# VH-VL binders against q10491r548to677: the designs that were tried, part 3

Target 1, 130 residues: q10491r548to677
Amino acid sequence: KVFKLGILIQNEKVRKDRLLSNREVGVILTSSQLMFFKNVYWISGLLDQLEDFKRSHSFSPCYFSPHLTSLSADYIIPLSDLVAYGDGSRIENELYSFSVKQKNQRTHVFSVTNVDELNDWLVKINFVST
Below, E stands for the ipSAE of ESMFold2; O stands for the ipSAE of OpenDDE; V2 stands for 0.75 times the mean of E and O plus 0.25 times the DockQ between their complexes.

## First folded at step 1 (VH-VL)

Design n04 (framework fv_narsoplimab; at its last look DockQ between E and O 0.14; V2 from the best seeds 0.00; counts 0 for: pae E 9.4 > 2, placed apart)
Fold by ESMFold2, look of step 2:
Structure n04 (fold): chain C 130 residues (1-130), chain A 123 residues (1-123), chain B 106 residues (1-106)
Amino acid sequence: as target 1 above (130 residues)
Amino acid sequence: QVTLKESGPVLVKPTETLTLTCTVSGFSLSNARMGVSWIRQPPGKALEWLAHIFSYDEKSYRTSLKSRLTISKDTSKNQVVLTMTNMDPVDTATYYCARTLDYGDYEPYFDYWGQGTLVTVSS
Amino acid sequence: QPVLTQPPSLSVSPGQTASITCSGEELGDKYAYWYQQKPGQSPVLVMYQDSKRPSGIPERFSGSNSGNTATLTISGTQAMDEADYYCQAWDSYTVVFGGGTKLTVL
């Protein structure tokens, strides 16, 4: 089951004076994992399909075209022992950041364009991961 | 003003359990990017990291000491507690608590330190 | 366990440049952090993320990390800079400190 999907800005941190590279990434939150997609153009279509399904209130299951179970993500984070958190700061260029940390693994930093979207990601990721 | 203060016994007998409390002020233990670490320094020797805890109860322990260490926090009291079992004379050291920053790259570091407390384990 | 290797001591004349090295394989991929500790005092962070200086640390302190070696550099070294200096990095599962370098001025 999909709990949220969207397009986020992935922040790369400066290491050894290399330039930052902030890029858009598609993100899908399921019941067990976060899935990341560097090609974001098809995810807009998925957002439209999901929104249309929610409006219909159909008894039928929502089927995406293509089906989500057939998707090949560029990167996956399992939700076991994972938290998402924000620092309450406002980043330059009207972006808001939050972090997704799994114990003893890399922390991923993402940015969104407004605080309501930030809070919705945080709530949903932490709800599913508990 | 950020401050950390260690408290606990200064003398411990071998095999006893050490309990140290770090009382913090000037920052919130609920801040997601901030944690508290315990670091020790035996007399005349280098610093040794023991454990840390962050706002979402994320804990890590030095691998060689993991079975002896427990770290916890009480946000309402602004306190972080370290428990270390089966103390031995080799554990004689100054124990520090320090504010730990981790801005999302798995590289914790320590920007404010307590004054430290010397714990002596009878030989 | 991983180690960060520092020279045990370094002596420099007042006004000269002190360069304290810290070597370890983890420094190829990880940042270096530096702490100053004067006798009977707690450590103080003097450099983070290789080359960034905390507020209140004099501009004569600078840092670099190239290859597997990080360097803390003190230009125009003063008597008040006499201290032990520790480097620190993250290994995959633990914080690692160097053995420390005792800096003597004069």
Scores: ipSAE 0.008, ipTM 0.560, lowest interface PAE 9.4, mean pLDDT 80
Fold by ESMFold2-Fast, scan of step 1:
Structure n04 (fold): chain C 130 residues (1-130), chain A 123 residues (1-123), chain B 106 residues (1-106)
Amino acid sequence: as target 1 above (130 residues)
Amino acid sequence: QVTLKESGPVLVKPTETLTLTCTVSGFSLSNARMGVSWIRQPPGKALEWLAHIFSYDEKSYRTSLKSRLTISKDTSKNQVVLTMTNMDPVDTATYYCARTLDYGDYEPYFDYWGQGTLVTVSS
Amino acid sequence: QPVLTQPPSLSVSPGQTASITCSGEELGDKYAYWYQQKPGQSPVLVMYQDSKRPSGIPERFSGSNSGNTATLTISGTQAMDEADYYCQAWDSYTVVFGGGTKLTVL
């Protein structure tokens, strides 16, 4: 089951300036893993389809689940021992950041443009993780 | 001290699945800063990174090949396994496994390499 | 398609300085890493994080990264330095290698 999909801005340190560099990544949150995709265009297409589906089915039970059988992520983080956290801190005063960390692994830092999206990602990731 | 050894060599027929095992010693696959990558090199050509796996099954795959690749590990056996589906003669190469370092502040790189194993894809 | 560009070959006389370049957008904000590979052998790490030498690598080896171009420099080049040299960088979730440079010493 897909719990959430979207496009996040991944933040990475710039070695010379100590400022974060930003890259868009596609993300799918499932019941067991976070899947990351470097090609954001096909995920953008899925998001558009989801929004069109919601607009057409707003008052009825809706089911939207992309077929993941033939999909393959560039990067996978299992949800075991994973925590998402953030305090609404801004990067460059425009973006809201949150962090994702597995026990004893590196921290991944992401940004969104909307604090409601920040909270939605945090709640959903922590809900499905253990 | 640190050693990595690939299984093989292997002869694979077109459309079949390749399975390679890397056995490591001198470090633990439970160490969060250490992982294993698979890197291949066709005869006379450049190095091509395929996949890596770190502690807790954090995985990464080469974008152009990701639909064909699966990487997994068994920490109790000190082994990392790569599976590659639908093999083609162009996949003929020497396949290496390498210790991969990532300390959280930097990007992954390879400090120790296995001897390599020849994978030939032919009928 | 992120690709690191290296000259395919470079020839120097013994005792001269060899400079091997590696160019790509990734190098503007990512580190470069360098590997030496002699015929029939596995690659060996000779430079990491742009300019740091691993233990056991001679002081003749140095590195830099400016703009989008990383350079591996070998001063006083010796016959034993003949090899293929590959650069490597990180592209968010994937590793990319350069096409390799064959260094010939005379």
Scores: ipSAE 0.492, ipTM 0.814, lowest interface PAE 2.5, mean pLDDT 84
Fold by OpenDDE, look of step 2:
Structure n04 (fold): chain C 130 residues (1-130), chain A 123 residues (1-123), chain B 106 residues (1-106)
Amino acid sequence: as target 1 above (130 residues)
Amino acid sequence: QVTLKESGPVLVKPTETLTLTCTVSGFSLSNARMGVSWIRQPPGKALEWLAHIFSYDEKSYRTSLKSRLTISKDTSKNQVVLTMTNMDPVDTATYYCARTLDYGDYEPYFDYWGQGTLVTVSS
Amino acid sequence: QPVLTQPPSLSVSPGQTASITCSGEELGDKYAYWYQQKPGQSPVLVMYQDSKRPSGIPERFSGSNSGNTATLTISGTQAMDEADYYCQAWDSYTVVFGGGTKLTVL
């Protein structure tokens, strides 16, 4: 089951000067993992389908084409012991940042363009990970 | 003493699936900032990274091959497994597994390598 | 997509200094790593995080990074240093290797 999909801005750590670099990444949250895609066009296409579906069907599950299972992620994070949190900080260009951290693992930092999306990601990631 | 050893078939037919196993010793696959990567090298050509698995089952794949690759681990057996589907003669290469260090700064590197195993894809 | 560019080959006489370059946009803000590979052998890490030497690597090996170019320098090059050298970097979720440089010691 897919809980959420979208495009996030990944804030990568720049080791040499400890700055963050920003790159768009497609993300799918399933019941078992976070999937990341370098090719955001895949996710963009799915988002368009989702929007079209929402406009036409209010209470039915959305069926994507191609099927989501046919997509191969570039990077996968299991949801086990995964926590998402926001620190209320804003990054350049009025972005809202949140962090995703697995137990004793690196912290992944992402940004979104509005606070509603921020809260939605936080709620859904934490919900599925528990 | 850290060691990695690749095992699996040395001959694969086109379209078949390759399954390679990396058996590690000297460290635990449950260590927080350690993982295992697979890297291949066609004869006379450059190194090519394929996939990485981290201590908590985080996985990364080469974009151009991700649809064909699956990496997994069995911590209890100290083994990492790579599967690669739809093998082609172009996939003929020496396949290495390597210990991958990741200290949480997003830049993995490889401090110990296996001896590698030559996999030939041929009819 | 990320590409690290190395010269395909480099020749030096014994005792001379060999400088192997590795260029790529990712090296502007990320560390470079270097591996030595001798014929029929597995790669060996010879430099990590631009300029750090692993235990067992001779002091004649050094590394630097300026702009988008990393450089592996071998001072007082010896015959045993003849090998292929690969640089490596990281980009998002991908590890990238250079094309390799064949160092010949004349």
Scores: ipSAE 0.813, ipTM 0.924, lowest interface PAE 0.4, mean pLDDT 91
ESMFold2 (binder alone), look of step 2: mean pLDDT 91; pTM 0.940
ESMFold2-Fast, scan of step 4: ipSAE 0.433; ipTM 0.797

Design n05 (framework fv_narsoplimab)
Fold by ESMFold2-Fast, scan of step 1:
Structure n05 (fold): chain C 130 residues (1-130), chain A 124 residues (1-124), chain B 106 residues (1-106)
Amino acid sequence: as target 1 above (130 residues)
Amino acid sequence: QVTLKESGPVLVKPTETLTLTCTVSGFSLSNARMGVSWIRQPPGKALEWLAHIYSNDEKSYRTSLKSRLTISKDTSKNQVVLTMTNMDPVDTATYYCARIKGFGELSYYGMDVWGQGTLVTVSS
Amino acid sequence: QPVLTQPPSLSVSPGQTASITCSGEKLGNKYAYWYQQKPGQSPVLVMYQDSKRPSGIPERFSGSNSGNTATLTISGTQAMDEADYYCQAWDSSTGVFGGGTKLTVL
């Protein structure tokens, strides 16, 4: 079951003393894991398909189910002991950031371009992680 | 609908500072998926990437020229500005600005829209 | 700074396949991009992320990238394809262009 598809901006330190780059990452939230993809264009294609599906089924709840069997994630975080949180802060007044942390693991920081997307990611990740 | 246009052409004397402006239309420089690069091409030679500015105002520069280059943007004017100090005759080239969709190397769609280019001549 | 090497020139007859190579250390671990430039004109993106065509680019253009070599392939080459072709890649946040290949269709 896929709960959400999207592209997030991963906030990374390229060097010890500063943030030199941000990279887009494709993300699929399932019932059991959060999957990350370096090649975001496959995810972008799925998002286009989802938008077309919604346009055709505007009066129905979204039950779009992409075919995932040929897709290999570059990184996977199990939802066990996972929490997503944000404080509504902006990066340079443009991006809304949130953090994802699994017990005893590194915190990952992501950004989105609007607050509605931020809230949707936070709600859905925390919902399926329980 | 989407266009980029460089200022100029420009004649610059050796040791002077070059300032070029790229005016964009049909998209916002605040759009997180949009960025602008500067590229140059000396007469009869290869394309050479110079600098890039992201929507969040992060900047990157060609390593060999980093001390001479400054890229900035004014989103209210829809403009990206490139400044290059201590010009010399070898810097004579056509300078282009180009749009890049994406926010990093793993998401770039390439430079999909280019300006017409502007000739910068460095001579005494 | 990474170096991308292209052959300076390539000649093909109309209808033949042109293969333009771009070589760089571990280039297959990066995305390759290709630009077409005709005399007096701005470059035009013809291939992005190794093998994807922008809208409006004919199906006879294809691409690949593995190991140290990226290749732009033009099947059934036409006179209108005569141009300079540049490969490009990203080294983290910095862009790098190849030296260009002049494709002559004669």
Scores: ipSAE 0.006, ipTM 0.543, lowest interface PAE 12.7, mean pLDDT 80

Design n06 (framework fv_narsoplimab)
Fold by ESMFold2-Fast, scan of step 1:
Structure n06 (fold): chain C 130 residues (1-130), chain A 123 residues (1-123), chain B 106 residues (1-106)
Amino acid sequence: as target 1 above (130 residues)
Amino acid sequence: QVTLKESGPVLVKPTETLTLTCTVSGFSLSDARMGVSWIRQPPGKALEWLAHIFSNDEKSYRTSLKSRLTISKDTSKNQVVLTMTNMDPVDTATYYCARVHYDILTGYYFDYWGQGTLVTVSS
Amino acid sequence: QPVLTQPPSLSVSPGQTASITCSGEKLGDKYAYWYQQKPGQSPVLVMYQDNKRPSGIPERFSGSNSGNTATLTISGTQAMDEADYYCQAWDSSYVVFGGGTKLTVL
């Protein structure tokens, strides 16, 4: 059910003052949607639980089932016609950026500190969105 | 300096269509992070969000009124237009346009508002 | 049905602290925003993302948001703070405003 959990950096520029606004966001990629959380500490705890489970058991996605009905996602993007892509650009020469876009919707820009993480997000988002 | 200004005021008869234009200054409607929203306030009542539009033509509408509302923009004229069909006396309100910020975590919020325009629906 | 509930009115004396509440299911898991509206005027953003003040808003304005309740706090309330205050949040597909609180400074 859950394909990937992580913390991304959301990047936005404000034209009038040229400030680059960035913040950490918790992300859960499921079979049907991308879920976003302002509470990154909860996501960090969940990542730790997932690593503990993998070490103790032969990991299978059908056995990892957090009680999502009791959780409040701050934002949800359905995966229908969603495409993730990177253009090799860096933000402030530090971060690797990628974009997520749905037809006729605004493009969302995220960054990670590691190119391997960038590629993993791109592959998994595009895989489940098909 | 950012400013928004609504057309009007307007007198509308029941069943007619309302058309309001918002003219913006001090920012571009092609700015990817910013959009324009319409919000109304009936006399003595609370604020009620109606619709918004962003640079990429992303649009959203209040679900209860979605079938009656259309929002569009003309970036070359710095204008956003709201149409609302089948007007009823209950739709009498001050209508505001406001600049809306969108963030994937925080959703929508409004940092600059127009002066508002009075729309009266009566026979 | 309103998603956000505010007390309809609140009275304070000049110099006292006003605390305006906004209640909604799991509101602390979302961001809250606050607008001030004086008679005959447009709303003005006075607090964004729970506890951040826009430029030009006095430091006596502060905010919090936890559990089911967001609070706008005005310390050392002045006559000029008399206004209607609206909270706002975003929930999935829509924007919601509270019913508003009329703050009277007497």
Scores: ipSAE 0.007, ipTM 0.570, lowest interface PAE 10.2, mean pLDDT 79

Design n07 (framework fv_narsoplimab)
Fold by ESMFold2-Fast, scan of step 1:
Structure n07 (fold): chain C 130 residues (1-130), chain A 124 residues (1-124), chain B 106 residues (1-106)
Amino acid sequence: as target 1 above (130 residues)
Amino acid sequence: QVTLKESGPVLVKPTETLTLTCTVSGFSLTNARMGVSWIRQPPGKALEWLAHIFSNDEKSYRTSLKSRLTISKDTSKNQVVLTMTNMDPVDTATYYCARIQSYDFWSGTRFDYWGQGTLVTVSS
Amino acid sequence: QPVLTQPPSLSVSPGQTASITCSGEKLGDKYAYWYQQKPGQSPVLVMYQDSKRPSGIPERFSGSNSGNTATLTISGTQAMDEADYYCQAWDSSTAVFGGGTKLTVL
C-alpha cells in the first residue's frame, strides 16, 4: 500500500543554520518503507497517473497501487527506524523543511514548497512508522 | 586505522572460476553506513566497477557481467568474497576491493579506502 | 549504461591551473567523485560530492559539477600532482568510472 508519493528537495546543512546544497528526490511512502528515487521523472509520471486516477474515480489515494519493486529504489529506509519532525519554518525563500531521523542517529533533511505538504508528510510518515 | 587486503595474486585458466577474498580491518561489515566494492583495472586501462555489498546484504553488479559475478560476506571473519565464472584472457586485471562509506544516498557515498590490489592473470 | 567521458591526457606547466573534465548526460543531477592514481599505486579519493575535499587533500584541489560536465581543478599544479585522474558517479546502485586523464606536469 502506497500512502504518499511526491518529489522532495533533499538538503545538506554543513553549518547548523545554513543550507549548502539541495537536490530533488522522488519519494514513495509505503506501509513498510520509505523509498527514494533519483529519477524524479519517473515519480513525476506516477504523480500524473495518480491525479488522473483521482479525476476519473472518486476514491482515496490509498486505492492507487502502482507496480513497485524495492530493487528500483536508489535508497530505502525501513519505517521501524523512522521519526519525522519539523516546525514548519522556512529555511530558504519558499521552502519549508522537515527532518527524518533513523534510530542510528542519522538525520535526513528535506524541503517542500508549502506548509500543507510539510504537515502531510509528517503526519503520514509518523502514522505508518508507529 | 582502516585497511583492506585482497587475496592473491592469482593465475587462472580460461573457463575456470576466479575467487577473491577481501579482508577488512578497522571497521565492521555490520556497520549500516559501510559497504565493500570490487573494482578492476586491466593493464594500462581504466577502472571498472564490478560489484558491491552492504551490511544488510544489499548487492549490486555491473550489468554486462551480472551473470558471472557473485559477491558475499562473512561478518564474523571480516571478509568479502567475489566469485567470477568463465574467466577469459580479457579479464586479466588488477582487482581492488574498496570501502564504500555512505551517510545517505545523496551525500558521502564514496570509495574512501582501497586495498593494494591483486593481479589476476588469465592464460593457458 | 551511462558513459563518463574524460580527455585521455592533459599537460600543464608547474604553477599553472589544470582543469580535468568529466562529461555525461545530466551528470550535474548526480554527485561526482574524483580519484588520483600514481604509477604502481592504488587510487586515492581526492574529491567527493562534486566539491568536497577529504582530509589530507590540499586546498589547491577544487571541484564543480553542473549540467553535463564535472570538473576537477588543481591550482598551482606541482610535480607531485602527476597522475591518472578518474571521475566516478552513481547510476542508481551501480558505479560508473570515466576513462581517466593522464596529467603531465612539464
Scores: ipSAE 0.000, ipTM 0.544, lowest interface PAE 11.0, mean pLDDT 79

Design n08 (framework fv_narsoplimab)
Fold by ESMFold2-Fast, scan of step 1:
Structure n08 (fold): chain C 130 residues (1-130), chain A 122 residues (1-122), chain B 106 residues (1-106)
Amino acid sequence: as target 1 above (130 residues)
Amino acid sequence: QVTLKESGPVLVKPTETLTLTCTVSGFSLSNARMGVSWIRQPPGKALEWLAHIFWNDEKSYRTSLKSRLTISKDTSKNQVVLTMTNMDPVDTATYYCARLGYSYGPTYFDYWGQGTLVTVSS
Amino acid sequence: QPVLTQPPSLSVSPGQTASITCSGEKLGEKYAYWYQQKPGQSPVLVMYQDSKRPSGIPERFSGSNSGNTATLTISGTQAMDEADYYCQAWDRSTYVFGGGTKLTVL
């Protein structure tokens, strides 16, 4: 089952929690994993096709699950003991950030362009991870 | 064994239409996520992507040449056909067909035909 | 249209390392692919998804892709590596090739 598809802005930390760089990444949230893809344009195309199909048909969010079994993610984070949290802060006064961390693992920082998207990611990640 | 083979060398006059056929073997054009592209290379110059077609008849064309290009397939003959209208001497090139892999997205070309020389002259 | 820029030529001595670059806006956010073409022959895929080697490609070939630049690196360059090298990226449903780099091994 796929819970959410989207594009996030991944921020790299540079000591003292300072952000170094921004990079767009495609993200697929499943019932057990958070999967990351460097090819954001492929993910963008898939999202556009999904939205176009929804306008002409009513279908399940899980429609693409069989096709996703042929994909290989660039990075995978298991959802076990995973916590996503946001502090309401902005990056460059344009982006809303949130962090994802597993016990004894590095923290990953992501950004989105609006607060509704931020809340949607936080709710879905934490809901599925429990 | 996967092979792709372009139809023979062709001489085309300016303003005429070019038609090239790519015959594939070792895989089926109806297999899910399989696709074929046409790519050309003028003598001594860079590779230039022209068009692709997928198993589901999804098609895409190079924007600058879109009005001149048509790509189609015949799955029963395992052939892909490219048509290019209003040929000009600058279209002289070696034309390749290549298989488009899909395991990690339809983003690269894993097998190429031998290429066929298309010469446009009076 | 997106543009990929490669140096037109590069010369190295046998046994030295050759680094061929490919530059494009936000190229590191996409996958880069590399093809080797010898005179009179079809292109051959030598690197896919930035840093993965197809079966049959020697371990001396490696790749990277970050920021705006992808790099194909050939360590211990041999005379047989002399060829034109093309980078390629995918942007939605279009495919873009670089201008090519002629590698000469003297």
Scores: ipSAE 0.000, ipTM 0.517, lowest interface PAE 17.1, mean pLDDT 79

Design n09 (framework fv_narsoplimab)
Fold by ESMFold2-Fast, scan of step 1:
Structure n09 (fold): chain C 130 residues (1-130), chain A 125 residues (1-125), chain B 106 residues (1-106)
Amino acid sequence: as target 1 above (130 residues)
Amino acid sequence: QVTLKESGPVLVKPTETLTLTCTVSGFSLSNPRMGVSWIRQPPGKALEWLAHIFSNDKKSYRTSLKSRLTISKDTSKNQVVLTMTNMDPVDTATYYCARIEGSYYSPYYYYMDVWGQGTLVTVSS
Amino acid sequence: QPVLTQPPSLSVSPGQTASITCSGEKLGDKYAYWYQQKPGQSPVLVMYQDYKRPSGIPERFSGSNSGNTATLTISGTQAMDEADYYCQAWDSSTVIFGGGTKLTVL
């Protein structure tokens, strides 16, 4: 049910590589939706729990599933007709950016601090959106 | 094998500046899951958080004291330094440094898992 | 900024259950952490993120956090548990500690 969770930097550009604003958002990728949380508090806790569990025990990723019906997402993007893409560019030579666009909708731009995380988001979003 | 050690003990005169160094061993100050916090405890009183610094050089200070506090790190020396200006007898306390463990993205979820032995700072004329 | 309130003292007999409370507005929306401090010693983390025990902390230590109150529970309390206990939470990027509870095992 849950394919990935994490924290992304949501940014807006005045020009191609110039940031107008940025903020952290919590993100859960499910089989049907991208769910966004302005309060990154909960996602941060889940990430720490996952990392601590990996260090202490062997685990199967399929056992890690938060109970989504009790969550209050601030924003949701359905995965139908959704594509995630990046051009390999860096923002301010530090952040790796990628875009998410659903047909006939606004493009959303996000950044992460490392290329492995970028590739993982792109692969998983495009896989589940199919 | 993880240890933190505060410099001192120190006797400080009123109005002088305190400088304390925390030397860490068994982990890197470049580790994005790690940081160092400074906490003090006046004799017989509660723990009081002062400041922290993370691997990315992000810093936070106790609001009531922030005009007096500076925290910095030197990753090559494995050291974190706290300075506190205009010392007063009420600042007499045991000062601790402690490792913060958590995620770079989760300041709310960091916890202090390993503490130094503490160092006594006495402020008197 | 929120304030964390703890009872200043608590006494239990050996083998009894000790429940140490920590109260703060909407504390259940945050994670609570607990530290044990014995006389002349540095604090030791005994509970993190409400209910998780660090390696080496006995199973008789448990925790909870809901509404406005976090609780550290010590079952079958032993003489070695006699200490000051401090709760801790985060307020944005700053740390707040409770006033501490002196647990006496008598």
Scores: ipSAE 0.000, ipTM 0.530, lowest interface PAE 12.4, mean pLDDT 79

Design n10 (framework fv_narsoplimab)
Fold by ESMFold2-Fast, scan of step 1:
Structure n10 (fold): chain C 130 residues (1-130), chain A 124 residues (1-124), chain B 106 residues (1-106)
Amino acid sequence: as target 1 above (130 residues)
Amino acid sequence: QVTLKESGPVLVKPTETLTLTCTVSGFSLSNAKMGVSWIRQPPGKALEWLAHIFSHDEKSYRTSLKSRLTISKDTSKNQVVLTMTNMDPVDTATYYCARSKYDYVWGSYPFDYWGQGTLVTVSS
Amino acid sequence: QPVLTQPPSLSVSPGQTASITCSGEKLGDKFAYWYQQKPGQSPVLVMYQDSKRPSGIPERFSGSNSGNTATLTISGTQAMDEADYYCQAWDSSTVVFGGGTKLTVL
């Protein structure tokens, strides 16, 4: 089951200049894992399909079920013992950042453009990781 | 001191079932970062992936051979077992088990350690 | 499953640069891995995450991956580099290997 899909900005600290490197990644949150895609265009296509589906079914109880069988994630993070957290801090005063971490693993830092998206990702990741 | 060791070598008759065991040392199969694949190589031919098992017991198989393959693990014995049914002379190959180590930062899982391989010969 | 295509053989003189290609549809959207195999030996990981070297692999090994093609480059090729080279990628939870390239150093 897909709980959320979207595009996140992945942030990494560059050793020599201490700047965060910003890169867009496609993300699918399922009941068991976070799936990441270098190809943002494919996720954009799915988001457009979801938006079209919502418009055509605004008054009907239907479910959007994207075809996931042929998908190739570039990487996957299991949700076991995974915690997502953020304090509303900003990167370059424009983006809202949050982190995800498993015990004894490295921290991943992501950003979104608005606080509602930040809260939605945090709530949904923590909900399914319980 | 990570090691993987395949059982065998083995002689199998056509139509019989092959069972191979990979015994691992230096890491735990319950470690969320670790997984094991079975990969074979016929004499003088290319590497062919067969099956993979992840730490959370999720399994995957080569599509063309899926009906013949079963992969399982016993974490208490540190063993991964491959079963392949209805063996044919074309299945003669060196069979390897290899560890995948999951990098949570990048989500990359290279095969960083391989067993020595075991020769499986299918003949009457 | 997706197919990864490699040239079956490549010959270079000692000291020259060898470039081994691996082609697959949208391969640049995935991580490429490379393995070196010498006769009678198990494969050895020589490149991961497109362009990262494991400890013990010489600096003359480099990699790239863009569009449909991943490339393993060996600069200043030495006799000891003579081997079969295999590319590999993950397609979700499944694995695909290239057909292998036999590198001969003459």
Scores: ipSAE 0.005, ipTM 0.542, lowest interface PAE 14.0, mean pLDDT 81

